# Ledger of designs, part 6: VH-VL binders against PDZ domain-containing protein 8 (Pdzd8)

Target 1, 198 residues: PDZ domain-containing protein 8 (Pdzd8), of Drosophila melanogaster (Fruit fly) (q9vyr9r83to280)
Amino acid sequence: HQESLRRASALVSLNFVMQFLFHEFKNSNRVRKWFYRKLSIELDELISKTTTGKLLDKLTIKELELGDQFPDVKSLSVHNVELDKDEQRIENLDLLLDINYVGNFTTSIDADMVLGKKGSITLRVKQLSGMARLQFTRKPYTHWSISFLGDPELILDIESKYQGRQMQSNITNLISNQIRKAVRRKHTLPNYKLRYKP
Short names: E, the ipSAE of ESMFold2; O, the ipSAE of OpenDDE; V2, 0.75 times the mean of E and O plus 0.25 times the DockQ between their complexes.

## First folded at step 1 (VH-VL)

Design m04 (framework fv_mogamulizumab; at its last look DockQ between E and O 0.03; V2 from the best seeds 0.00; counts 0 for: pae E 12.6 > 2, placed apart)
Fold by ESMFold2-Fast, scan of step 1:
Structure m04 (fold): chain C 198 residues (1-198), chain A 122 residues (1-122), chain B 112 residues (1-112)
Amino acid sequence: as target 1 above (198 residues)
Amino acid sequence: EVQLVESGGDLVQPGRSLRLSCAASGFTFSDYAMSWVRQAPGKGLEWVATISGSGDSTYYPDSVKGRFTISRDNAKNSLYLQMNSLRVEDTALYYCARGDYEWLLGEYFDYWGQGTLVTVSS
Amino acid sequence: DVLMTQSPLSLPVTPGEPASISCRSSQSLLHSSGYNYLEWYLQKPGQSPQLLIYLGSNRASGVPDRFSGSGSGTDFTLKISRVEAEDVGVYYCMQALQTPYTFGQGTKVEIK
């Protein structure tokens, strides 16, 4: 009971600190550029790995707003821990987090398409909730990766334009499907000391 | 009112050059890809060239690649096709067509001009 | 290159009767988005081509309900439920999945 109370208090404190840090740093150039870089990589993969993407010349991020809140961590558990050969350092760490995000992350993207067509999309993430796996590993290089267990609950607000006019719902559904596919992929986050290495 | 008006078709000898023009009006020209599609007398349609709205990207079938050059002048709302090393098989009515498509969808030709006739003969 | 094959090449029809035109592609036109990148064009005698159908089954602006497109992958059909005099002309299918864009050889619809 007392241990349960202490753990619940610790989780509340963690969320409070994370929200404080988020509000303090969400408008910093370093944090904004980090999200810009990550989003740019995802967009480049969308262009290079899909048939639809072969019709796109380039995608340009015009707006990036981190929103109102950091994800709320409802539970945190250690799923697996592996130690190095000498049993003194963590080689692999596997964490399970039950998260609930209601923060209105918003991005606006302009698309220059083959054949000279122009489109734009404004995406707002109204809610993202589910069980996430956060993994740390030192091989092949030191990095963190994040993925969802199963399909997360994802509520999006999408506004799209083609040649300056609002697009119909069947087209926004195609865009939504591409975004859901991207969210389901495993994302790799390199450690600071190795960010420029493989 | 969208209008496309082609000009420049003529009778030319094999090996010569000819430049076709298409004057566009009634829409924002730079927002649309433009294409040339030809039709030999009594034959079917054949796609010849496409240029992006900005003019930065051009596309050709192998039959004209290296001989034909599509270009545009967005300030003048004009599309061009420079045809070099003309062959008898290039004899056709050449149509200017506007390309449109939905986001993430393929190109379709929603407006066509009346065509300009190119005859390559000795 | 994607080869487009139409049949029949000539289709005489009695006014008010239905007409059906087939179009086959040498490779699938079904994109990962779920759409077929196939278009139908009509060229009336002495006129420029005009768009009838895009994405396999969507009617272009101003196209009468008697026209319908169907099919998926490599086999497509254009149907005219009740042929009228104004429907006379040559019908072409075209694939827009990739360059070079390719047309079928055309089907001539004539009134008997």
Scores: ipSAE 0.000, ipTM 0.456, lowest interface PAE 13.1, mean pLDDT 81
Fold by ESMFold2, look of step 2:
Structure m04 (fold): chain C 198 residues (1-198), chain A 122 residues (1-122), chain B 112 residues (1-112)
Amino acid sequence: as target 1 above (198 residues)
Amino acid sequence: EVQLVESGGDLVQPGRSLRLSCAASGFTFSDYAMSWVRQAPGKGLEWVATISGSGDSTYYPDSVKGRFTISRDNAKNSLYLQMNSLRVEDTALYYCARGDYEWLLGEYFDYWGQGTLVTVSS
Amino acid sequence: DVLMTQSPLSLPVTPGEPASISCRSSQSLLHSSGYNYLEWYLQKPGQSPQLLIYLGSNRASGVPDRFSGSGSGTDFTLKISRVEAEDVGVYYCMQALQTPYTFGQGTKVEIK
């Protein structure tokens, strides 16, 4: 079908361009600052919003690597379009993306804990896949957002230490589950709260 | 530590102009939308103006639109409110408020200054 | 403009007992993102307002867990599970879905 081939070609072109741009700019100061800032916000909210966070005094990002691949977009469609009262300008545009990420985003975080104890975690994202909504909207102001429509498939490789000693897998599994809960809480509808300026 | 310090409040006659300032410290100022919120004596809170982190977008309610101008100088970590054609109903304590960091205009105000008093009377 | 209506406007409380404040909006605050653009602020006597709850139910940094926000759409509730003397002041809800951002008229919480 002509339409199917046109859509496939457009998606391949989009993915190719995005991979090229990612590779050229992944180590730029602005891109790294953006990710550093977003991760810092998430860590501060972890300390303030969770019972486990009460044991943590400070979280410090020691390493942030964006990995070797941009997410692959396997399908893209328009979910919703809303016009203003004059029907002359798009007020809201929702796109649905089927994404698959295998780029190995990596971060290392040091924790200062209660009574001067220290811990660390190294996190690698092996896979993040799911149906996502990309929204462009003018209300309450012009911004965009991205969120998952259900629980994404998230595969993590985690190494954690307490007082310099490597922790066993049952503790690592607890950390993985907290990260999955945070993704559900913040990045999955209806709980998504993040908005981004264009 | 995040600090917001307002200044420039004064007693002025109706029809006059006044410029409020807010000095910000303890955070990366340019990453945050900033707002002015006022409170008339003995009354509730009223939003007055919002400016984006870059300064490229500004928003006002009808009560001040055309008379007030919000601006910022990111190099000086300073927020301003130029208030023209002041009326007696503009009498209030004016607060400087910080929005959240998300490249957004600020949808909630997580830090507030102590306010600067503007009195408009004959 | 979105009208915000608080109830009650005055709430005398006894320390140690629960308290509840309602806020209603003239239109839904539920954005297509799934968030409710509704915040709660406390203004203690002689102080600047402080953020308690953002986006309907999230506690701001440093806010005790005895404060909780709930509700969706047009009806929202702030609860204090056990009121303490430091909780006296005026509580405001605010919608941030669209400009002009608008506050409720306030609920004065005071010790009986």
Scores: ipSAE 0.000, ipTM 0.543, lowest interface PAE 12.6, mean pLDDT 81
Fold by OpenDDE, look of step 2:
Structure m04 (fold): chain C 198 residues (1-198), chain A 122 residues (1-122), chain B 112 residues (1-112)
Amino acid sequence: as target 1 above (198 residues)
Amino acid sequence: EVQLVESGGDLVQPGRSLRLSCAASGFTFSDYAMSWVRQAPGKGLEWVATISGSGDSTYYPDSVKGRFTISRDNAKNSLYLQMNSLRVEDTALYYCARGDYEWLLGEYFDYWGQGTLVTVSS
Amino acid sequence: DVLMTQSPLSLPVTPGEPASISCRSSQSLLHSSGYNYLEWYLQKPGQSPQLLIYLGSNRASGVPDRFSGSGSGTDFTLKISRVEAEDVGVYYCMQALQTPYTFGQGTKVEIK
């Protein structure tokens, strides 16, 4: 087994490194706070920009579990590289990744709805897979982003309650559809919107 | 089987107080909003009050606000309506109704009791 | 407050014939979600009200398919495709978009 591992490709090595780092830091305050902030922003946008969101007054994250595994990188290639002619520094780097996530990311959200009604949603990502572009760029400012090239395969496990009761399956499906729509709107090219500082 | 049974209706003079009760059975009481709706003799329906399943939220029309108080005891599967400063125009059959509001579906009353009669007269 | 206006207030019908009741609201009941927050109730003689239609066009459990709700915004209609003797009573529309919840005056359906 050890000899077999020594023959591992660079890609396999990368995956092992990422898995190690994920398990080491996923429960750190720094990482959790970062995810919390990003998720909060997404939830606020759902309230303000979606039809279903108009029924919501406030969403509050009550639980956040980053899951059991880091996404697996099935393939990695360089798509585009742009260099600064003067300094021979990389100005833009586009990488293409085939990723498969089955790490069971889970979040619980409380919802304040119209007329003082209250609901709760537990969302688990069972699978997220597809081709993605990872971009590192200095234009117009130094940042990185990751976006799917097309609609990724997304399998969700959603539990929802309203007034202490399970919501109807059609309502759960509506929630699922809104999440899928959000992924297409914000995380699928050419409509990506997120830009992160290194 | 869902059942709602109102009680407490009586004949009272203006300015007096009265407390109505509604006994619920056949469902998980705390999971549902509950409401009172009244009907004056020979007249239409008028919404009186609503209370959330947990009891944390209450709603009233201006016609009864400040005079009526809706409350519930989930341990006893009971809904109440405390009516103070009663007026002649409060004379009506008072129905207990199970309200439901499931996110996108709005508020509706899917079960009603038989009502209890309140008469306010000099 | 949202004012609900029904017409007609009295509707004599012949068994087997269709019936139609109109309900108008003083403001739109169409929510941004696409649903109309309008309900229909029937109160049979000597009985408590019962839910017929919710969200404008959805039949409550146990309601015969001869009943249908339609409309959007401020104008709504309840239709009975074939009136039966058991359909006699007073019909009420109610808006559930905002508090206070308000009812129409009621439409009394009777057999000729």
Scores: ipSAE 0.023, ipTM 0.607, lowest interface PAE 6.2, mean pLDDT 88
ESMFold2 (binder alone), look of step 2: mean pLDDT 93; pTM 0.955

Design m05 (framework fv_mogamulizumab)
Fold by ESMFold2-Fast, scan of step 1:
Structure m05 (fold): chain C 198 residues (1-198), chain A 123 residues (1-123), chain B 112 residues (1-112)
Amino acid sequence: as target 1 above (198 residues)
Amino acid sequence: EVQLVESGGDLVQPGRSLRLSCAASGFTFSDYAMSWVRQAPGKGLEWVATISGSGDSTYYPDSVKGRFTISRDNAKNSLYLQMNSLRVEDTALYYCARDSEYYDLWTGYFDYWGQGTLVTVSS
Amino acid sequence: DVLMTQSPLSLPVTPGEPASISCRSSQSLLHSSGYNYLEWYLQKPGQSPQLLIYLGSNRASGVPDRFSGSGSGTDFTLKISRVEAEDVGVYYCMQALQTPYTFGQGTKVEIK
């Protein structure tokens, strides 16, 4: 009873602090550069790995806005923790987080397509909610990973243009499916791409 | 680049069980749905099973439903087919195939195939 | 189940001449998205199948321009504009509109 009240209060405080830190740092050059680089890597992989990418010559990020809210953590639990033999160091930490994001992350991307055709895509993430697993592991290299348990609820606002004219739902559906695939995928930090050893 | 290598095929008596494996490399395994497709000697292709990238969804034709189970271990980049209550008509070369690049299994085309592993069911 | 029927089942061709294979489905493969969920695969002798065409008319990566897919709904055609020796093998159409996924019976293309 008392413990549940303490946990609820601690969670409110955590969310307040995270929102404060987000607003302090979202416009810093280091943070914006990191997101820009991360998105550029994801877009390069999209071009090389997908059927849609075969129609694309290159993608250029022309706008990146981190939005107005950090994800809210509705619950946080420690699923597993493992220490080394001396109980001096964390070897594995497994956290479960119930998250709700309503921050309006927005990016605008220009697409140079085959045969000199031009397109543009503006993506806004209106909502992303679900149960996420956040893991710290030292093997094969020290890293954090994040993945969703099941399908998260994802609400997107997508505006796409081809030769300056608004595109129809078929192209929007292809873009939406690729984004859902990317969100569903396990992400690691640091991300060394295809490297198996740092 | 992309490689799929099947193993586990053997000669087996009717009514017995066998487990096939497929080792995947050269791509992010968890991003792709995976399928098993079989081919009886001198016959055409027959789809056997599909599993979504997450492993949450599985699909089978009626001919194997309840007898075969497709599964995957994304940490090991491995696909499996557990075959129970084997029948003579299950005799075939079993191929592992990578399914479409879209979220789970909405397009359903097989862009890469393994070499196949032979399963012979006879007495 | 969707029944896939190919014709002809055997197609002897002279090198350099065109060839065409027909595939008919028992139900329309045209989805509300506007795409036909129909694929073509080639199995060369002693080899695994390989993807030629997906979504009715899209050529897979590495597939020569002489291959083309056409059709919509229930009637589909695979055309080879100039058959080469390396094109011999068994060609299969497949529908992926709904499970169970079903293949045609195959068309064996041979050099005369």
Scores: ipSAE 0.000, ipTM 0.423, lowest interface PAE 20.3, mean pLDDT 80

Design m06 (framework fv_mogamulizumab)
Fold by ESMFold2-Fast, scan of step 1:
Parts: structure tokens; sequence; C-alpha cells
Structure m06 (fold): chain C 198 residues (1-198), chain A 119 residues (1-119), chain B 112 residues (1-112)
């Protein structure tokens, strides 16, 4: 009984701390560049997996706004934990998190297409909720990965333009479906380095 | 288990072309940036090319830009370096290297394949 | 291009004694995410290079505690607290902040 009260308090404290850290650091250069890097990699993957990628010359992230809230963790459970042979450090950790996000993450992307055509997409994440699995592994290298169990509830606002004109609902639905597919994929959290040129 | 194996190095005359291959095993190849790094006999390391996980982005130093092309086939777990207009100064042992996610560094290297350009 | 300069180029050491290698860059290696992408690699005789240190001071998995990296901005150091016979080889620093990626000229560590 006392233990269940302590667990409830710990979860409330975790959410408070995460929200505080998000508010303090969401506008920092470090945090913005991390999300920029992550998005650039995801865009790279989407281009390579579609035939329409052949029509794209370049994608540029024009705006990135992290929104107003960090995801709320409604429950957190340790599914598995493995220590090293000296029982001194964690080698594998498997967490299940029931998350609810209502933070309005927003990004604006400009697309330079073949033959000098221009497009743009503005994406806002209104809601993302579901059960996520967060895994930490040291072998063969140290990394974190996150994936959703089943299909999360995802509500998006998408505005797309081609040559300055609003795109019709059918193309917006196609973009939405690609994003939903990407969200359901397993993601590795230490991400690839995006180096800048001199 | 994690391994990179290069092949295709040969003795060629200046102005000729060679294609190097690198076979990856033991990891999900399509998740990693891959690079080629060369080392001339008795000299230091020199970066030659990098390709993104999807193949959409490629990077080169000016010394090989326009002559060398890095490419990959994720279905075959293979990395390639097409070398055109070879010069004597391209003579080197060519290494295939993986850029690790956490490290943002070359964490796995192959054994290298020797390219000799001479007349 | 970013020039990477190592010193010394040759470093004979007695087993069990410390060794120190300097690496200097022609410009700051701090990336826009505030990380410094400075790496150290070891190439043992007849072998491929292997990663020792990444992001200035982080040891790769399996790298002994006797290896340590330090530095900031343009001045970096690799230290070996007690050199072992298996530490013989050529050590390279590398900057990963800017394209083109550039290596130092190498420091050859030999046992006396």
Amino acid sequence: as target 1 above (198 residues)
Amino acid sequence: EVQLVESGGDLVQPGRSLRLSCAASGFTFSDYYMSWVRQAPGKGLEWVATISSSGSYTYYPDSVKGRFTISRDNAKNSLYLQMNSLRVEDTALYYCAREGWLYDAFDIWGQGTLVTVSS
Amino acid sequence: DVLMTQSPLSLPVTPGEPASISCRSSQSLVYSDENTYLEWYLQKPGQSPQLLIYKVSNRDSGVPDRFSGSGSGTDFTLKISRVEAEDVGVYYCMQGTYYPLTFGQGTKVEIK
C-alpha cells in the first residue's frame, strides 16, 4: 500500500520534471538542432522509400516549433532489466509507457522539385497517444529505441501547397498516411550526425 | 558478427576506372551512414566519401569530387565506390567504415582493398 | 578545410609509463548542437584503424580506462596513463564537425 502511493507520487514527479525541462530547454539551440537532425533523417528515409522521391531535388526545414507541452506519461512499468555480471550497471532496460501528447509540435518544410517547381508542407501534431516501448541496450553499441505497441492515436493538421496553391485533400491524406506509417516504425534515439560544411 | 569486407582493388593505369565494393553483415545496413577512407602506402588516413542511410545525401572532399561516386544497395547490404579518371595519387588502401549512431564516429572498419594506379 | 595538427609525430615510451598526444584544429570544432566532434583512432601494425574516443572524451566500448581524452575548442589531448605493449601503433585525431572530414597526420607510439 505504501509502495503504491510512492509509485503514484514518483510518476507525478517525473511528469512535472519532464515538463519543466521541456519548458526551459525547448528554445535552446541544442534542442532545436537535435529535432532538426532527427527530422532531416526521417525526411531522407521517406524520400528513399517513395517513387515521388525521384521528383524531389531538395527538402528544407523552414520552421520548427516544439509546441507547448511534453508528452504526459500516464503509466510507466519496467518490462525487463538486465545488469552486467558485476551487477553494477544496466546492460538492457525495457520500459512500457502509456503516453498522451497534446503539444502542437509544428514544422514547415519547403520542397524544391525537378524542373524548378516548388512545394511546401506545414505539419502540426495535435494529439499522439498510445503505449510505447522504450528500450536501452549497450551491446553491440549503446543506444535507445522507441516503438509503439499497436497503432497510436494520431491527430494531425496538414497544409500542403504546390506553386503557392493549396493542395487538395487527396494529397494531404497521402502525406498523413506516410506520417502515420513513420510513427508506427521503431526509432533509434541516438541519431545520425548531420555535419555542416565550412 | 558485425563485419565489413571490401573488394575490387586492382592495379590500373592512370585515367582508368575501378569500382570498389563493400559487403556488410551482422547489422541492419540500411540504418547507417557509410563512408570510404583511404590510406596511401606509409601515409595517414584521408576521408574519401560518405553516404546517408537512404542514399539520398552524399559528401566528398574536393580532391575526388566529380571523379568518385559513392552509392549503396540496401537490399544487398552493399556499399560501392565508383572511381573514374584515376590518378597516381589515388594509390591507397581503401577502407569501408560505418558511422555509429551513438558515437557519430567510425565504429566499424573493414580490412581494406588495395588500389594501385601506375603507368 | 579544417587542418588537424598532431604532436609529437613519433613517441617512444617505456612500458608502464604515461604517454600524451596533442591534436590542434585550425578552427573551433563545436557543432551547432554544442557537441564537439573530435575523435581518436588507433591503427595497430598491419591492422585497420579502430575507434578509441569519440566526442572528445567518451571511450568506445571495450576501450580500457587507461585511455582518456580531453580538450575544448581547438586544443585536444589523448592520454594513456600506463602504456601497454598492445598500445603500439599510430594514433590519429579526426574532426567530424565540418565537411570535408579531416584527420591529423598521425602519431607513432613505439615501446622502448
Scores: ipSAE 0.000, ipTM 0.454, lowest interface PAE 13.6, mean pLDDT 80

Design m07 (framework fv_mogamulizumab)
Fold by ESMFold2-Fast, scan of step 1:
Structure m07 (fold): chain C 198 residues (1-198), chain A 120 residues (1-120), chain B 112 residues (1-112)
Amino acid sequence: as target 1 above (198 residues)
Amino acid sequence: EVQLVESGGDLVQPGRSLRLSCAASGFTFSDYYMSWVRQAPGKGLEWVATISSSGSYTYYPDSVKGRFTISRDNAKNSLYLQMNSLRVEDTALYYCARGYEDLFYGMDVWGQGTLVTVSS
Amino acid sequence: DVLMTQSPLSLPVTPGEPASISCRSSQSLVYSDENTYLEWYLQKPGQSPQLLIYKVSNRDSGVPDRFSGSGSGTDFTLKISRVEAEDVGVYYCMQGTYYPLTFGQGTKVEIK
């Protein structure tokens, strides 16, 4: 079947190009600053908007490594395409991606806690897998968005210190659960009951 | 008695590989960061690698990054250093050291070292 | 990388006299928790290194009180109030604040 072979070849080419671009740019100052800025915004939101944040005064990023690999795309399908009235540009684009990430993204964060206590956490993403929706829209403003369909498979390595000593596994497990909950809340589509089929 | 015992040092040709082992006893191995530190003959100490207590995080200086891999087996109370693409400049006595369970305690327990000689 | 510079590199000492070794870092060793992770190690002839001092001034278990560490910022000192024959060897400072971990060049303490 020629068409299925063509589609498989296209995925191999896409993954090759994305891995090439990742390795070319992962250590660029601009790309690293972008990730640093995004992570800093998320950490500020964690302090201000979560129960755990009540124990934290300040979070500082000590280390940021983008890892070894870009996510691998196992399947790609076009869910919807809409062109403008002149049929010259894309107005809306919906893509469904089955992704598998094993790139070892790593960050180390220092935490200033209430009562002058100090902590640190090192987080490494060993695996992130799932079906994602990548959407481009021009209205209300031009933007791209990404979200997961259902809960992604997320495997993390977490190391925590409190006052310079390694934290017990139950504290590390609590941190892991909070991260999983945050990913589910912010980057996973809501319960099926909130999605209406016309 | 708390002790670390290294093994695996040998005479090897440039470009070859060698794996060092360190056997820990007398303490809860899985609670500690572990490190490798080397010393070239007649020279000073040089840090080579550190691994976290879980094995999840590893740290290397640029001089060995991409060539050396530190690993551990907590069930066997053992630490390893896989050395690939060996160079003459890697010739040294390699020490296994306990650190850092807590950053301020330093490397408080050291093995006797195992000698690695890389020559043609 | 943080450069650690020791002086002197060779220190002949008469038994019973004091000895002082200096260590300078290329940048401040104060961690975000406000602790300074500066350590001193001693390597006696033919032996493995041993920890003497951690966090600038704290003696490791079993280290005699004649050893003392001091300093702040980028300048640190190890003092031996009365050098004994058993104190001969090479002394190294090390910083544990930043990866990569870095050692000074070493100071060889010998009896005159």
Scores: ipSAE 0.000, ipTM 0.413, lowest interface PAE 21.5, mean pLDDT 79

Design m08 (framework fv_mogamulizumab)
Fold by ESMFold2-Fast, scan of step 1:
Structure m08 (fold): chain C 198 residues (1-198), chain A 121 residues (1-121), chain B 112 residues (1-112)
Amino acid sequence: as target 1 above (198 residues)
Amino acid sequence: EVQLVESGGDLVQPGRSLRLSCAASGFTFSDYYMSWVRQAPGKGLEWVATISSSGSYTYYPDSVKGRFTISRDNAKNSLYLQMNSLRVEDTALYYCARDYSEWLFGDFDYWGQGTLVTVSS
Amino acid sequence: DVLMTQSPLSLPVTPGEPASISCRSSQSLVYSDENTYLEWYLQKPGQSPQLLIYKVSNRDSGVPDRFSGSGSGTDFTLKISRVEAEDVGVYYCMQGTYYPLTFGQGTKVEIK
């Protein structure tokens, strides 16, 4: 009872700090370029691994906006912690976070298609909710990773254009499916401390 | 062809305000991040401001943060720089530049001719 | 802020001879996406700057192959294999890896 109340107060403080850090750093060129890189990898997979990708010559990110809010943490628990042989240092840390995101992450993508045709796609994440695993691991190198434990709730707003005109088509569904598949995968967080010391 | 045309540069006294405009043509303006870069007479280049394609996100160096505001009107294909509390050290030729959107910021592939702002008593 | 230092600041060159400009950053420009966001710009007398090279070594459209960029981490070089009269101007390096975006102080290339 009392412990539940204490945990709720700690989560309010955590969410306040995370929102503060998000608003301080969302305009950082480093943070934006990291998201750009991750999105570029997903788009390259779409081109390379789908039959529809054969109609696409190049996908170019025209706009990437991180949105208005950081994900809210509804609960946080320590799933596992492993110490080194001397029990002095954390080797592995697993955190489970129940998250709810309604921050309107938005990206606009231009598609250069075969025969010189052009398309564009604007994607907005209206909601992303689920249980996430945040993992710290030192081997093979020190890093953090994030993944969802199941299928999260994902609500997207997708606008597609072909030759400058609005479309509602199978390509919108294909992109939606690729994003849902990407959300299910484990993603490595930026490793600034090891590689990009200021 | 891509064309950027700046206007609004003037001789103003310290502490005054001035608004610069940039008219864009020859490309889909709403698809690109846009920037202002200035050059004091006989000096080097200094980045002043960047705005996202939608206009929702803006970026400034500390030297102008809180004094300058970048904005855009995608319906009019126009970029603006509102300059408040002008200082003598703001004297420069102000360039409108297109940011190569696939790099997000800092890859300036087209530049306007510049508009001269002189801050003097 | 990332400090960008160019050397030399003035470079008189005989036509047809090579020219080399150095640019050093106060910290590594390699980003987490493995790209290095280092650009070179040329400002010809009385003209607006123009992009020459992006991501260290990639020539912008229409830039002659006599221009080449190289380098990694904190040390970068722009080379002109055979300087022509139209290459006269001030050359600037710029980093895009960190905000604020910062330029070098410029290198003035003049024909002797």
Scores: ipSAE 0.000, ipTM 0.475, lowest interface PAE 15.9, mean pLDDT 81

Design m09 (framework fv_mogamulizumab)
Fold by ESMFold2-Fast, scan of step 1:
Structure m09 (fold): chain C 198 residues (1-198), chain A 122 residues (1-122), chain B 112 residues (1-112)
Amino acid sequence: as target 1 above (198 residues)
Amino acid sequence: EVQLVESGGDLVQPGRSLRLSCAASGFTFSDYYMSWVRQAPGKGLEWVATISSSGSYTYYPDSVKGRFTISRDNAKNSLYLQMNSLRVEDTALYYCAREAYDSLFGDYMDVWGQGTLVTVSS
Amino acid sequence: DVLMTQSPLSLPVTPGEPASISCRSSQSLVYSDENTYLEWYLQKPGQSPQLLIYKVSNRDSGVPDRFSGSGSGTDFTLKISRVEAEDVGVYYCMQGTYYPLTFGQGTKVEIK
């Protein structure tokens, strides 16, 4: 029970440190450029894999705000840990985190289309809550991955415009459904230097 | 140290083909849009091609569309320009350039290579 | 295509004096995000182009504060408050709002 109190105190300290670091660095030009480039890569892949991509001349991230808060970690447990044969290096690490995010991450995207048409979409993540699995592995290359156990609670605020006019709710619902599918996928965070097999 | 080094420029006859290369170092190549910009002797700058970070889509002006193909190999940190059906007016110094992003949602060419000379003559 | 017109094309200047270069676009460069994608590049003799100013008025890192950009819509200006010998070269404006990307014809700055 003494240990239980120490664990609760440690988690409060972890959340405090993470919030402090988030607020210290969220407006850093380096951090903002990193997120900007990562989102650009994801959007580029999305456009290239759809018929709609053939109708787009240029896609521009208009706004990127990292929000007001870092995710709160309600609980953290080590689900699995594997060491190498000499017990000196971590080969696999499997963490379970109960997270609650209410930080209002916001991004706005403008699309230049063929024939001079223009569109835009603004996405705000109001809440994302659930059990997340964070995995580290060295094979086939060193990487991290994140996935949710079951369906997370996701509350989005989406605004879309075409030629400067607000779009109807059925199109917004299609966009919302695609984002919900993306959140449910397992996401890999590769180190670019180790992304390609030697 | 961020660097771009072009190569492959040569003297070629009209109607032939040539492939230019650009070797990138000092940054995460796969995060950036890349462009080719040329400059004819004694003339100004002319944009030739742009490729997205993944290589998924490409952009060209009408002057080279259908003749030039921009491509990239992110595993090798290399950018390429395949030039077919070369014309005398394609004679120029060809620059490789990186398209940067800023936190205010703009893009611009912040790093340029030294250029590689292509001469098309009979 | 958006035509970019620079004036003057040749600008002899006395060291320590101010210099001003004009750039005019054939149509407004204001994008739907309310940003104006107008850049200024300098090409020193025998060297590659280098970025000076992006989005009309933002200096690239390492660019001296004697360089300033201004303008809106179709009319833009690059000013050098006190020209130094190392500022000699050809200055180009470029628009990034529309494809194809287009450059001005260049302004050659020379010491008088």
Scores: ipSAE 0.000, ipTM 0.439, lowest interface PAE 17.9, mean pLDDT 80

